# VHH binders against o75319, part 223

Target 1, 181 residues: o75319
Amino acid sequence: GNHIPERWKDYLPVGQRMPGTRFIAFKVPLQKSFEKKLAPEECFSPLDLFNKIREQNEELGLIIDLTYTQRYYKPEDLPETVPYLKIFTVGHQVPDDETIFKFKHAVNGFLKENKDNDKLIGVHCTHGLNRTGYLICRYLIDVEGVRPDDAIELFNRCRGHCLERQNYIEDLQNGPIRKNW
Short names: E, the ipSAE of ESMFold2; O, the ipSAE of OpenDDE; V2, 0.75 times the mean of E and O plus 0.25 times the DockQ between their complexes.

## First folded at step 14 (VHH)

Design np30 (framework vhh_4orz_3)
Fold by ESMFold2-Fast, scan of step 14:
Structure np30 (fold): chain B 181 residues (1-181), chain A 120 residues (1-120)
Amino acid sequence: as target 1 above (181 residues)
Amino acid sequence: EVQLVESGGGLVQAGGSLRLFCAASGFTFSSYAMAWLRQAPGKRREWVAFITSARRTYYADSVKDRFTISRDNAKNTVSLQMNSLKPEDTAIYFCAAKDWPTLYGSYDYWGQGTQVTVSS
């Protein structure tokens, strides 16, 4: 259906590139069928996403979609030149190890193939906050050796909203490093 | 054999400028990210400036707007232009390289360092 996700309007559409990384986070784009329930200034379509990235003088090279649904937009709504990866991630629960490893594998693969450019990995869930922030921070902590508090602060600052789910924050701060790929 | 050799260090008065050079050999320079890190007496090594193979640059807040990192792939050289130097910039400056496009994490290769001394 055309039901706008709960609290979706409360969040900025797109954050800023996280400096020193290739990550940029955003909330889920909504295809044309949702626009009947939105004011013009509230619209955030796949096209709007790419326009906002362009306005920051950035370019997307990969989109990772963490939503547990396909109802918000279709891969066909994205430019053909930008790869799309779906990782079905259940909300509210800390992502399982399989999901974490799939995310890490996709990020590492992109970075290896894109060392000679500066294209971004766009990551989103419904709000571009909890699942998105968790997986980005988990990558920075486990792969890049960033201190958990620094990773969370970097994400919060660049996204423009703070991670909300306490179980996600606690896992990032005190949970084990996931070493498998 | 991989080598990173720093040069250009020396003694300079506060407010002065220095340009550091790092000559690289033994690896495919153009595909590596390059960094400058520094270590002041009795302190831990800290990152100063970073340049990716795609020429994106990052700077530590302490040196932002004063230092400029650049690379010359034809000469296998990375440079650090240091302006408006302060006594707090006194340190051994190290060149480092990594085969990864992100700022964070470990470096693959390190130079031996060049001394920079800024007098008040």
Scores: ipSAE 0.687, ipTM 0.852, lowest interface PAE 1.1, mean pLDDT 92

Design np31 (framework vhh_4orz_3; at its last look DockQ between E and O 0.87; V2 from the best seeds 0.74)
Fold by ESMFold2, look of step 15:
Structure np31 (fold): chain B 181 residues (1-181), chain A 120 residues (1-120)
Amino acid sequence: as target 1 above (181 residues)
Amino acid sequence: EVQLVESGGGLVQAGGSLRLFCAASGFTFSSYAMAWLRQAPGKRREWVAFITSAGKTYYADSVKDRFTISRDNAKNTVSLQMNSLKPEDTAIYFCAAKDWPTLYGSYDYWGQGTQVTVSS
């Protein structure tokens, strides 16, 4: 069924734009059918996502959904003008090289297409923290040349929560060298 | 040939202000993101301020609310207004340009730098 994801209520819905990047991270929005199980102040729908982005004086130009399931919301719940991309990413494990490559390719494609505007890439997994933080940091480290500790600090500060999975943190800090493309 | 030429550096007392300019030529300025970076003696180069081609601005925490980056696409210039200067702001300041919309990573073009010295 439509069970509220474990610990989902514990996380801030939307982070802040990561300065100097086009990234903003958030937890998975939940379609209206989940709201029966939520107090009004706990709700975070696809509409709520876009309202919160507008409140920050920002605009989404792409949503990358890293969840391994399709039960939380339908792409039809998003404005038709905002592209949506699903990259099925298994939790608890460092993402494999093909998943990392897909993420890098999607980000680079967006950046090329959107040089003339300031639109953001919204990235989420279930909680908008571990898988999301890993892939954003992996991109910043491998493609942008950011030092691992600086990438992690930037993500943590802007998300409002720290990366929790030690295997992700270790891989970012000391993991194998990965090739881009 | 691409050129980025900084000007406006100099000696200033703590608490004072300076405005740096960077004049750009040889590329389509309006499509490039621009940055100011600085390098103090014995330290690595660090970013200071960044402005996208669309005009969105970002600042290092150490200079936020004191420095303002701006660009003029008609004149092909980027400026850095530096207020409330501190001795720790003493450095060579460089402008840099890239055809990519993000702060981090390599820059395509660099100026030769302008010295800013803030006296106690």
Scores: ipSAE 0.531, ipTM 0.773, lowest interface PAE 1.6, mean pLDDT 91
Fold by OpenDDE, look of step 15:
Structure np31 (fold): chain B 181 residues (1-181), chain A 120 residues (1-120)
Amino acid sequence: as target 1 above (181 residues)
Amino acid sequence: EVQLVESGGGLVQAGGSLRLFCAASGFTFSSYAMAWLRQAPGKRREWVAFITSAGKTYYADSVKDRFTISRDNAKNTVSLQMNSLKPEDTAIYFCAAKDWPTLYGSYDYWGQGTQVTVSS
């Protein structure tokens, strides 16, 4: 159905670019059918996403959707010029190695092909916080050698909300590095 | 052979300015992100400024609004304009190149460094 996700309204729709990276996190945009359940100022559609990104003088080059459903919006709701990648990611549990690898591979592929620009990798789950934050931080830690606490702090600051799930934080801080191949 | 050669360092009084240059050769300069890092005596090397291959710039908080990084792809150079220098800016400054569009992680090539000394 078109039920608004729990606590979805509590989170900022779009974060800021993480300085030195191509990452930007945002909560899931909702297609038009959800608007009747929202106040005008609460609405956040795919179109609104792009408008907000533009307001930041940024441009999306890729969207990675980590939600575990397809009910929120359709890829057809996005501009054709922006690739869309779905990585079904179960909530509340640390993503498995396959999911982590898929994410890393997608990011690396994008970065390799987009060295000539500064377009963003937009990453979102439902709230654009926990799953999103984990995978972004996991990439920074595993691939770019960033200290876990620095990665987490950077993400939290830019998203405007702090990573909430202790199991994610614990895994990032003390868990093993995941293979990049 | 890859080379990064820094120049422009020296002694300057607090409040003064310096402009560092880095001349690159031996690789496709325009495809690389460039950075300036510095290392003070007894301290860890720290990132100062970063510029992507596309020209986007990033600065450490300690030098923001005082330092400006720029690049000239036609000349294969990267520069660091340093204004309002402080004694705390005293360090060896290194030019580095990275074949990746991110600030974090290791750099592929390094210069030998140039000494910057700011006296009070």
Scores: ipSAE 0.862, ipTM 0.919, lowest interface PAE 0.5, mean pLDDT 96
Fold by ESMFold2-Fast, scan of step 14:
Structure np31 (fold): chain B 181 residues (1-181), chain A 120 residues (1-120)
Amino acid sequence: as target 1 above (181 residues)
Amino acid sequence: EVQLVESGGGLVQAGGSLRLFCAASGFTFSSYAMAWLRQAPGKRREWVAFITSAGKTYYADSVKDRFTISRDNAKNTVSLQMNSLKPEDTAIYFCAAKDWPTLYGSYDYWGQGTQVTVSS
């Protein structure tokens, strides 16, 4: 429905940039129509997202939206200068290899095109935690050769919340490396 | 022909300072990310400092606030200023370059290394 996502208020809006990477994770921004259900300090609109990124002295160059809906905000609510990519992901199950491939391709394409700047890839699902953390860690493990426990620790520390889904954690720690690209 | 040549290593007392230099040739230095990594006897090679082509810097927790990485694109040089040196900083220090803007993963080019020894 048209309600604030379950548990959305329980999470920090935006994490810290993951050092040595281009990743920053956040929870889904909520467009203006949700603000009547929120106290001023609880609001996290697309504008609020960009303000918080600037407060960290960072700049977004790409947003990857992992939610299965366009209900929370529209791409048109984002600055025209920031590319937006939608990768539909279903909850609960580990993202399939096709989804992992799309994510890796998008990240590699951005990095190749943005070698001459330090712009960030912003990644979010509803809470910016489980699907978001899985795909970022999967990229670091499979593409950049980071040890699984190090990737998970880095994400948890920078996001300010630990990955919650045990099946995601187990796949990251013990699952196969997907060497598609 | 690509070359990375380190200099500035040596013996220093704990609490002292050293400045390492890496002279690069044979590639478009300004478009490459540069790193300093170190390897102590019997240990794995670990990263120390990283600088992107755009000048953003990253440091390992063990050296944060003590070491400073910088680059000079006009001279094709990356340097590492090392302050408040500790015996555990004793290692061979390597300069490395990559045509990719992230710290992790493989590096395209490596120097031969320069020895840093910190006495107690």
Scores: ipSAE 0.747, ipTM 0.867, lowest interface PAE 0.8, mean pLDDT 92
ESMFold2 (binder alone), look of step 15: mean pLDDT 87; pTM 0.871

Design np32 (framework vhh_4orz_3)
Fold by ESMFold2-Fast, scan of step 14:
Structure np32 (fold): chain B 181 residues (1-181), chain A 120 residues (1-120)
Amino acid sequence: as target 1 above (181 residues)
Amino acid sequence: EVQLVESGGGLVQAGGSLRLFCAASGFTFSSYAMAWLRQAPGKRREWVAFITSAGRRYYADSVKDRFTISRDNAKNTVSLQMNSLKPEDTAIYFCAAKDWPTLYGSYDYWGQGTQVTVSS
């Protein structure tokens, strides 16, 4: 069924662009079939996502979907002009090296192709917090050389919610740098 | 051969203004992101302002609403307009360039720096 993800309503739909990066994080949009279970002010469809991004005077150039399902919305619900990338990630566990490398390659490829514009990379998991925050911070630490605590603070501030999973935080602070250029 | 040459530094009283310039040569300036970073005596180097090749601007909280970064691709220059200067702005200011559209990480090229001194 059309069950709303656990705690989905507890999180802000969209964060703010992370300054100095191309990242913006948000919770999973829910297609129109979920709206029967939501009050009007709780709705966050793919259309609502793009409206909220536009309200911030921003433009999406890529969506990276980290959920392990496609039941919440379909790529076809997005504008044809915005690329969509699915990276299946299991919740609760620190993403494996293969997942981390796929994320890094997607981000680097987008940045290389989009040097002449200011379009954003939108990243989401179910809540736009733990898997999303981990991979964004991992990219900033491993590729951009950002200090772990600075990356986490930047993400938390811009998302409007703090990373919750202690194993993710510990890996970011003390784990090895995953080298795959 | 790549060069970044800063100018416009000097001594100014608190509340005053200075405009720094950075002249770039030896690379395709228009495709590079440009930054101003500063280092005060006994402190770590910190970023101040960043401008992407597309012209988007970013500022450190300490200088927001006081400093303005701009670029002129026809002249291969980046400039930093500094208003409402404070003694805490006293530092050597460096121009830096990178062929990547993000603020963080390593810069490809650095200038030698220009001294800015703000008296109390």
Scores: ipSAE 0.692, ipTM 0.839, lowest interface PAE 1.0, mean pLDDT 92

Design np33 (framework vhh_4orz_3; at its last look DockQ between E and O 0.87; V2 from the best seeds 0.81)
Fold by ESMFold2, look of step 15:
Structure np33 (fold): chain B 181 residues (1-181), chain A 120 residues (1-120)
Amino acid sequence: as target 1 above (181 residues)
Amino acid sequence: EVQLVESGGGLVQAGGSLRLFCAASGFTFSSYAMAWLRQAPGKRREWVAFITSAGRIYYADSVKDRFTISRDNAKNTVSLQMNSLKPEDTAIYFCAAKDWPTLYGSYDYWGQGTQVTVSS
């Protein structure tokens, strides 16, 4: 049903733009049907997302949804002018190479199309933390050559919460050779 | 043929100022991000200042509030105003360009560099 995701209330709705990048991370917005179970100050809808981004003097140009479900909101709940891409990402395990490739391809495609503006890529999973942080950091490390510890620190600071899953952190810091796709 | 040509380097007393210029040719300057990087003897090259084609600017912490990057798309130039110079700023300064809107990663084109030497 309209069950609030576990621990979803514990996380800040939207982070800050990550300096030097086009990334901003947030937790999954919840459509209006979930608001029955939320206090007004706990609500975070697709519209609330856009309002919070505007308050930061930023603009979303793409939303990458890493969740495995469509129950939280529908793409139709978003303004028509914001592209939406779902990349089904298995939780609790380091994402596989195909998932990483899809994410890198989407980010690179966006950056090529948006060279002459300053629009952001919004990335979320359920909480906007572990899967989101992993893929953003993996991109920064593999594609842009950022040192693992610097990528993790940047993400943690801008999200407002630290990456928690040790297997994700260890893979980022010490991970195996990655295939280029 | 693509060229980035730096100028304005030299010897300056600590506390002084210099302005570096980079003249670009052979590519569509207005669509490229531009950067200044520097390399001190025995050190790795490090970024100093970065400006996107859309005008967003980033500075390295070590130069923030002392250095100012700007670009002139009509003249195909990027400049770096360097104030309150310290001996630690001594380096070869490079102009670089990339067709990519983010700070990190590789650059497509590089200038030959200009020496900045700051003495006590």
Scores: ipSAE 0.712, ipTM 0.863, lowest interface PAE 0.8, mean pLDDT 91
Fold by ESMFold2-Fast, scan of step 14:
Structure np33 (fold): chain B 181 residues (1-181), chain A 120 residues (1-120)
Amino acid sequence: as target 1 above (181 residues)
Amino acid sequence: EVQLVESGGGLVQAGGSLRLFCAASGFTFSSYAMAWLRQAPGKRREWVAFITSAGRIYYADSVKDRFTISRDNAKNTVSLQMNSLKPEDTAIYFCAAKDWPTLYGSYDYWGQGTQVTVSS
């Protein structure tokens, strides 16, 4: 039996598109084997993810999965038309420079290839909050020149939950810009 | 030779309307995102409205529901319809273009600006 991630039920399934960007953040979808442990209103499968995105009149063009596991769902559970990128990130630790570079490269590549459409980059970790919020904000600060507090506020508002990890917040506010991409 | 040329600025009473135009030349207009930014006396330049090459539109909170951005790719123009104008809308309005689909970051090309003055 599969167990629901700790605190997973405490978070909204999907945030809203971050205006001016292509980002949308969400918590990890859970494949059907988890549904026996969930009430109908708590279910959030890969299918549920795409239904919720469509309900916002949005379309996913890329999913970036930041979890350190493959147990929650498989890439095969996603539509064939949506590319999937796995970047293994450990929770609690600020992502290293290699991880940050890989995330930036994937985002820049997607944007270059998708200038003529409005498809979104969906980013998730387990809760769609700390690792997810860190990497999105890091991209906005380092690549787009957004002020750290503005990036954090934009993410928090659109996700519907505030970044919780103080070490992540401190790195975003006071840490160095990572220039090697 | 890239050019962005703004027009339509002027003096208007509070509550009035103005329509700004930006004529673009020297680049593939349809592939670029377009923006309107403004600089009020004694303040830093701020963005007002943004339209992507795909037609997605964003507005700053200060102008939401009052301003409307649109583009005409056949004529290489972007326009800004400004309704319910307030004295705080007084600024030089700039047209800007970028070959990137996101609002934030640097812009590739800028116009010289057009003055909008709203009297109380």
Scores: ipSAE 0.747, ipTM 0.865, lowest interface PAE 0.8, mean pLDDT 92
Fold by OpenDDE, look of step 15:
Structure np33 (fold): chain B 181 residues (1-181), chain A 120 residues (1-120)
Amino acid sequence: as target 1 above (181 residues)
Amino acid sequence: EVQLVESGGGLVQAGGSLRLFCAASGFTFSSYAMAWLRQAPGKRREWVAFITSAGRIYYADSVKDRFTISRDNAKNTVSLQMNSLKPEDTAIYFCAAKDWPTLYGSYDYWGQGTQVTVSS
């Protein structure tokens, strides 16, 4: 259906580039059919996403969609020049090793192929916060060797909202490193 | 053989300027991110400036607006212009290379370092 996700309006639509990385987090853009349920200033479509990214003088090179549904927008709503990757990720629980691996693999592949540009990896779940923040931080911790607290702080600062889920935070801070291959 | 050779270090008074150079050889320089790191006596090594292969630049907060990193792919060199130097900038400065576009993580190649001493 076209129900607006709970609390979706409470979050900033787009964060900032995470300095030193190619990550930017945002909440899920909603296709046109959702607009009738939103005030004009609340609307955030795929088109709006790209406009906001451009306003930051940035460019998206990849979108990783972590939502567990396909009802929010269609890949066809995105420019053909920007690849789209769906990783179905269940909410509220720590992503499993397979999900973590898929995310890491996608990020590594992108970084390997895009060293000659400065394009961003756009990552989103529903709110672009908990699942998104966890996987980005998990990558920084496991692959880049960033201290957990530094990764979390960096993400929170750039997203404009803090990770909320204690199980995610606890896993990042105290959980085991996950395999990178 | 991979080599990174730093130069330009020395003794300078507070408020003065130095320009460090790093000459690279033995690898595809243009495809690597380059960085300057420093290690002061009794302190951990810290990154100072970073420039990706694509030219994205990052500075540590402690050196922002004072230091400038630049690279010349034609000459396989990376430079660090250091202005308004402070005693706390005293350290061995290292040139490092990374075959990755991110600031974080380990570096692939290191220079031997050059001493920078800033007197009060």
Scores: ipSAE 0.881, ipTM 0.929, lowest interface PAE 0.5, mean pLDDT 96
ESMFold2 (binder alone), look of step 15: mean pLDDT 87; pTM 0.882

Design np34 (framework vhh_4orz_3)
Fold by ESMFold2-Fast, scan of step 14:
Structure np34 (fold): chain B 181 residues (1-181), chain A 120 residues (1-120)
Amino acid sequence: as target 1 above (181 residues)
Amino acid sequence: EVQLVESGGGLVQAGGSLRLFCAASGFTFSSYAMAWLRQAPGKRREWVAFITSAGRYYYADSVKDRFTISRDNAKNTVSLQMNSLKPEDTAIYFCAAKDWPTLYGSYDYWGQGTQVTVSS
């Protein structure tokens, strides 16, 4: 299907690198079949993603796809040089511990293997906001000891949009640190 | 024995400049990320500059365009050039090192700190 996700056009395609981290957040890229419903300036294909990252003088080393679907684009639409990881993450509810563990493990593994470069971890859900922002902030809080409000502010500023889901924000601010073993 | 030794601190007038140095020994300096953090009286410690092992650097907004961090792997040193100093830059400046490519989280090694005092 060529159905554009609800509110997808309301969000900036790609945020900025979160300083001091390897994270960059973006909304889901849409394969060429979606472009018939988009003006040229609204298009955001996988190719457009990499062009926008390059425009920021950045380079992707990993994409983590948090969408609960594979209809928007396929891994084959990405450059072969960039690893792709799918973590099926249900929207609306706070991600479960298994999902949080998978995300943390992928990030830690990437960082350990990429100490000698400055490549980014690109993270997206449908809008690159709620699931994406939650998991990035959860990582910063639990693994890197960042204060919840500081993590949320950093994400909001760099993404260019504020986290919208109150249950996600509440969990980040007051919820338990997740133990992954 | 792992050591980080800061130097270059002192008293300077507002608008002046200072260059801080951190001499590292006892670990593989070139593979570590390096940071400068500061702590003013009655305030929590805050980061000001960070440089990765790959040479990528970051600055806190409060010091952006005034401070420059650099590293010299041949000499095992990291330095902080501080220009256009303001009274609010007055703090003890710490050098710190970590074997991890991100700014946040714990640091493996810390210097003793060097005092920077900026008079009006």
Scores: ipSAE 0.709, ipTM 0.838, lowest interface PAE 0.9, mean pLDDT 92

Design np35 (framework vhh_4orz_3)
Fold by ESMFold2-Fast, scan of step 14:
Structure np35 (fold): chain B 181 residues (1-181), chain A 120 residues (1-120)
Amino acid sequence: as target 1 above (181 residues)
Amino acid sequence: EVQLVESGGGLVQAGGSLRLFCAASGFTFSSYAMAWLRQAPGKRREWVAWITSAGRTYYADSVKDRFTISRDNAKNTVSLQMNSLKPEDTAIYFCAAKDWPTLYGSYDYWGQGTQVTVSS
């Protein structure tokens, strides 16, 4: 379909780089076919994404797309220089261990290959908030040893919106560390 | 032998300035992120400033706009310019290195520290 996702307009398109990390979070870009349903100031295409990142004096080196659909934009809408990774995640449910490990492996692989630059890992779901915030925070907690409340606070501040789903917050604060291997 | 050797610490009056240096040897300095952390008497170690291998800098809120971290890859040195010093800045300052491009997590190498004392 060509319908705008529920509440998509309620969220800031792109957050700020999370200091001390390579993460930047944003809501799903919408390809040109969606623009007839949007005012000019509401448009957020793949091109708009890269323009907004550039305006922050940042550069994307990887996009991780967590949506459970391919209808919003195509990888071909992105510059060829930026790798694209799709990890299908169901909304509302805490991501399973397989999904968490896929995310961690992708992040660690990117960081290992990009030690000598400052390129960012762009992460998005539909709103760039719950699934996105969960996986970024889970990475910081499990891999980087960040305290859960500190990870959540950092994400909320940089995204400009607070994590909304209580089951995600509860898992981050009190759930088990998913062991890396 | 891997070494990080700090210098430049000392006693200074409130409002004064100091420049700390860290000389690195025994590893590929240019590929490592470098940090300054500090430990005040009776407190836990806290991060102060961090510089990536690419030269991007990050500062703790307590020192932002007062401290500047920089690196010289040709000399294997990282430095910390400390301006507008406060008694609360009194601590042992440690240089640390990590082969990973994030601020968080464990550091691979640590210096022995240099004492900074700011008198009121």
Scores: ipSAE 0.601, ipTM 0.805, lowest interface PAE 1.2, mean pLDDT 92

Design np36 (framework vhh_4orz_3)
Fold by ESMFold2-Fast, scan of step 14:
Structure np36 (fold): chain B 181 residues (1-181), chain A 120 residues (1-120)
Amino acid sequence: as target 1 above (181 residues)
Amino acid sequence: EVQLVESGGGLVQAGGSLRLFCAASGFTFSSYAMAWLRQAPGKRREWVAMITSAGRTYYADSVKDRFTISRDNAKNTVSLQMNSLKPEDTAIYFCAAKDWPTLYGSYDYWGQGTQVTVSS
């Protein structure tokens, strides 16, 4: 249905680009049918997403949608020039190795194909926080060799909200590096 | 053959300026991120600055607002303008290149380095 996701209004729509990376995190955009339940200042449509990213003098080259639903917006609501990738990721539990591998593969492929530009990888779940922050930090730790606490601090600062799920934080800090060949 | 050749190093008084150059050959320069790293005697190599293929720049906190990295794709060169030099900036400065656009990870190619000495 057209019910606003729980706590969706509590989060900033879009974070800042994470310096040194191609990542930008945001909460799920909501298509026009949700706007009846939102004040004008609360609206965050796919169009609003692209406007806010342009206001930061940035450009999206890929959107990775981590939600376990397609009810919030459709790929057709996005510009044709921006690829869209769906990775169905269940909330509350640490993403499994297959999901982590899919995310890493998509990010690596984008970076190899976009060396000559500065386009961003936009990543979102429902709130753009726990699943989003976990997978971005896991990529930075496992692929780019960033120290876990540094990755988490960078994400928290740029998103404007701290990772909330303790199991996600614990896995990032103390869990194994995920290697799938 | 891939080659990175640094120049512009030397001796300078504290508060002075130097401009380092790195001439690149043997690869598609415009597609690579270019960086400067430095190593002082008895210390680990530290990253100083990077410029991506798209022209985005990054700086270590120790050099921010004093150093400026730039590139010239027509001439296959990257440069580092160093202002307000301190004795702590004394090091061998290395030019490095990678075909990966992020700040993190390893470099593919390295120069031999150029010595910078800042006297008190």
Scores: ipSAE 0.561, ipTM 0.791, lowest interface PAE 1.6, mean pLDDT 92

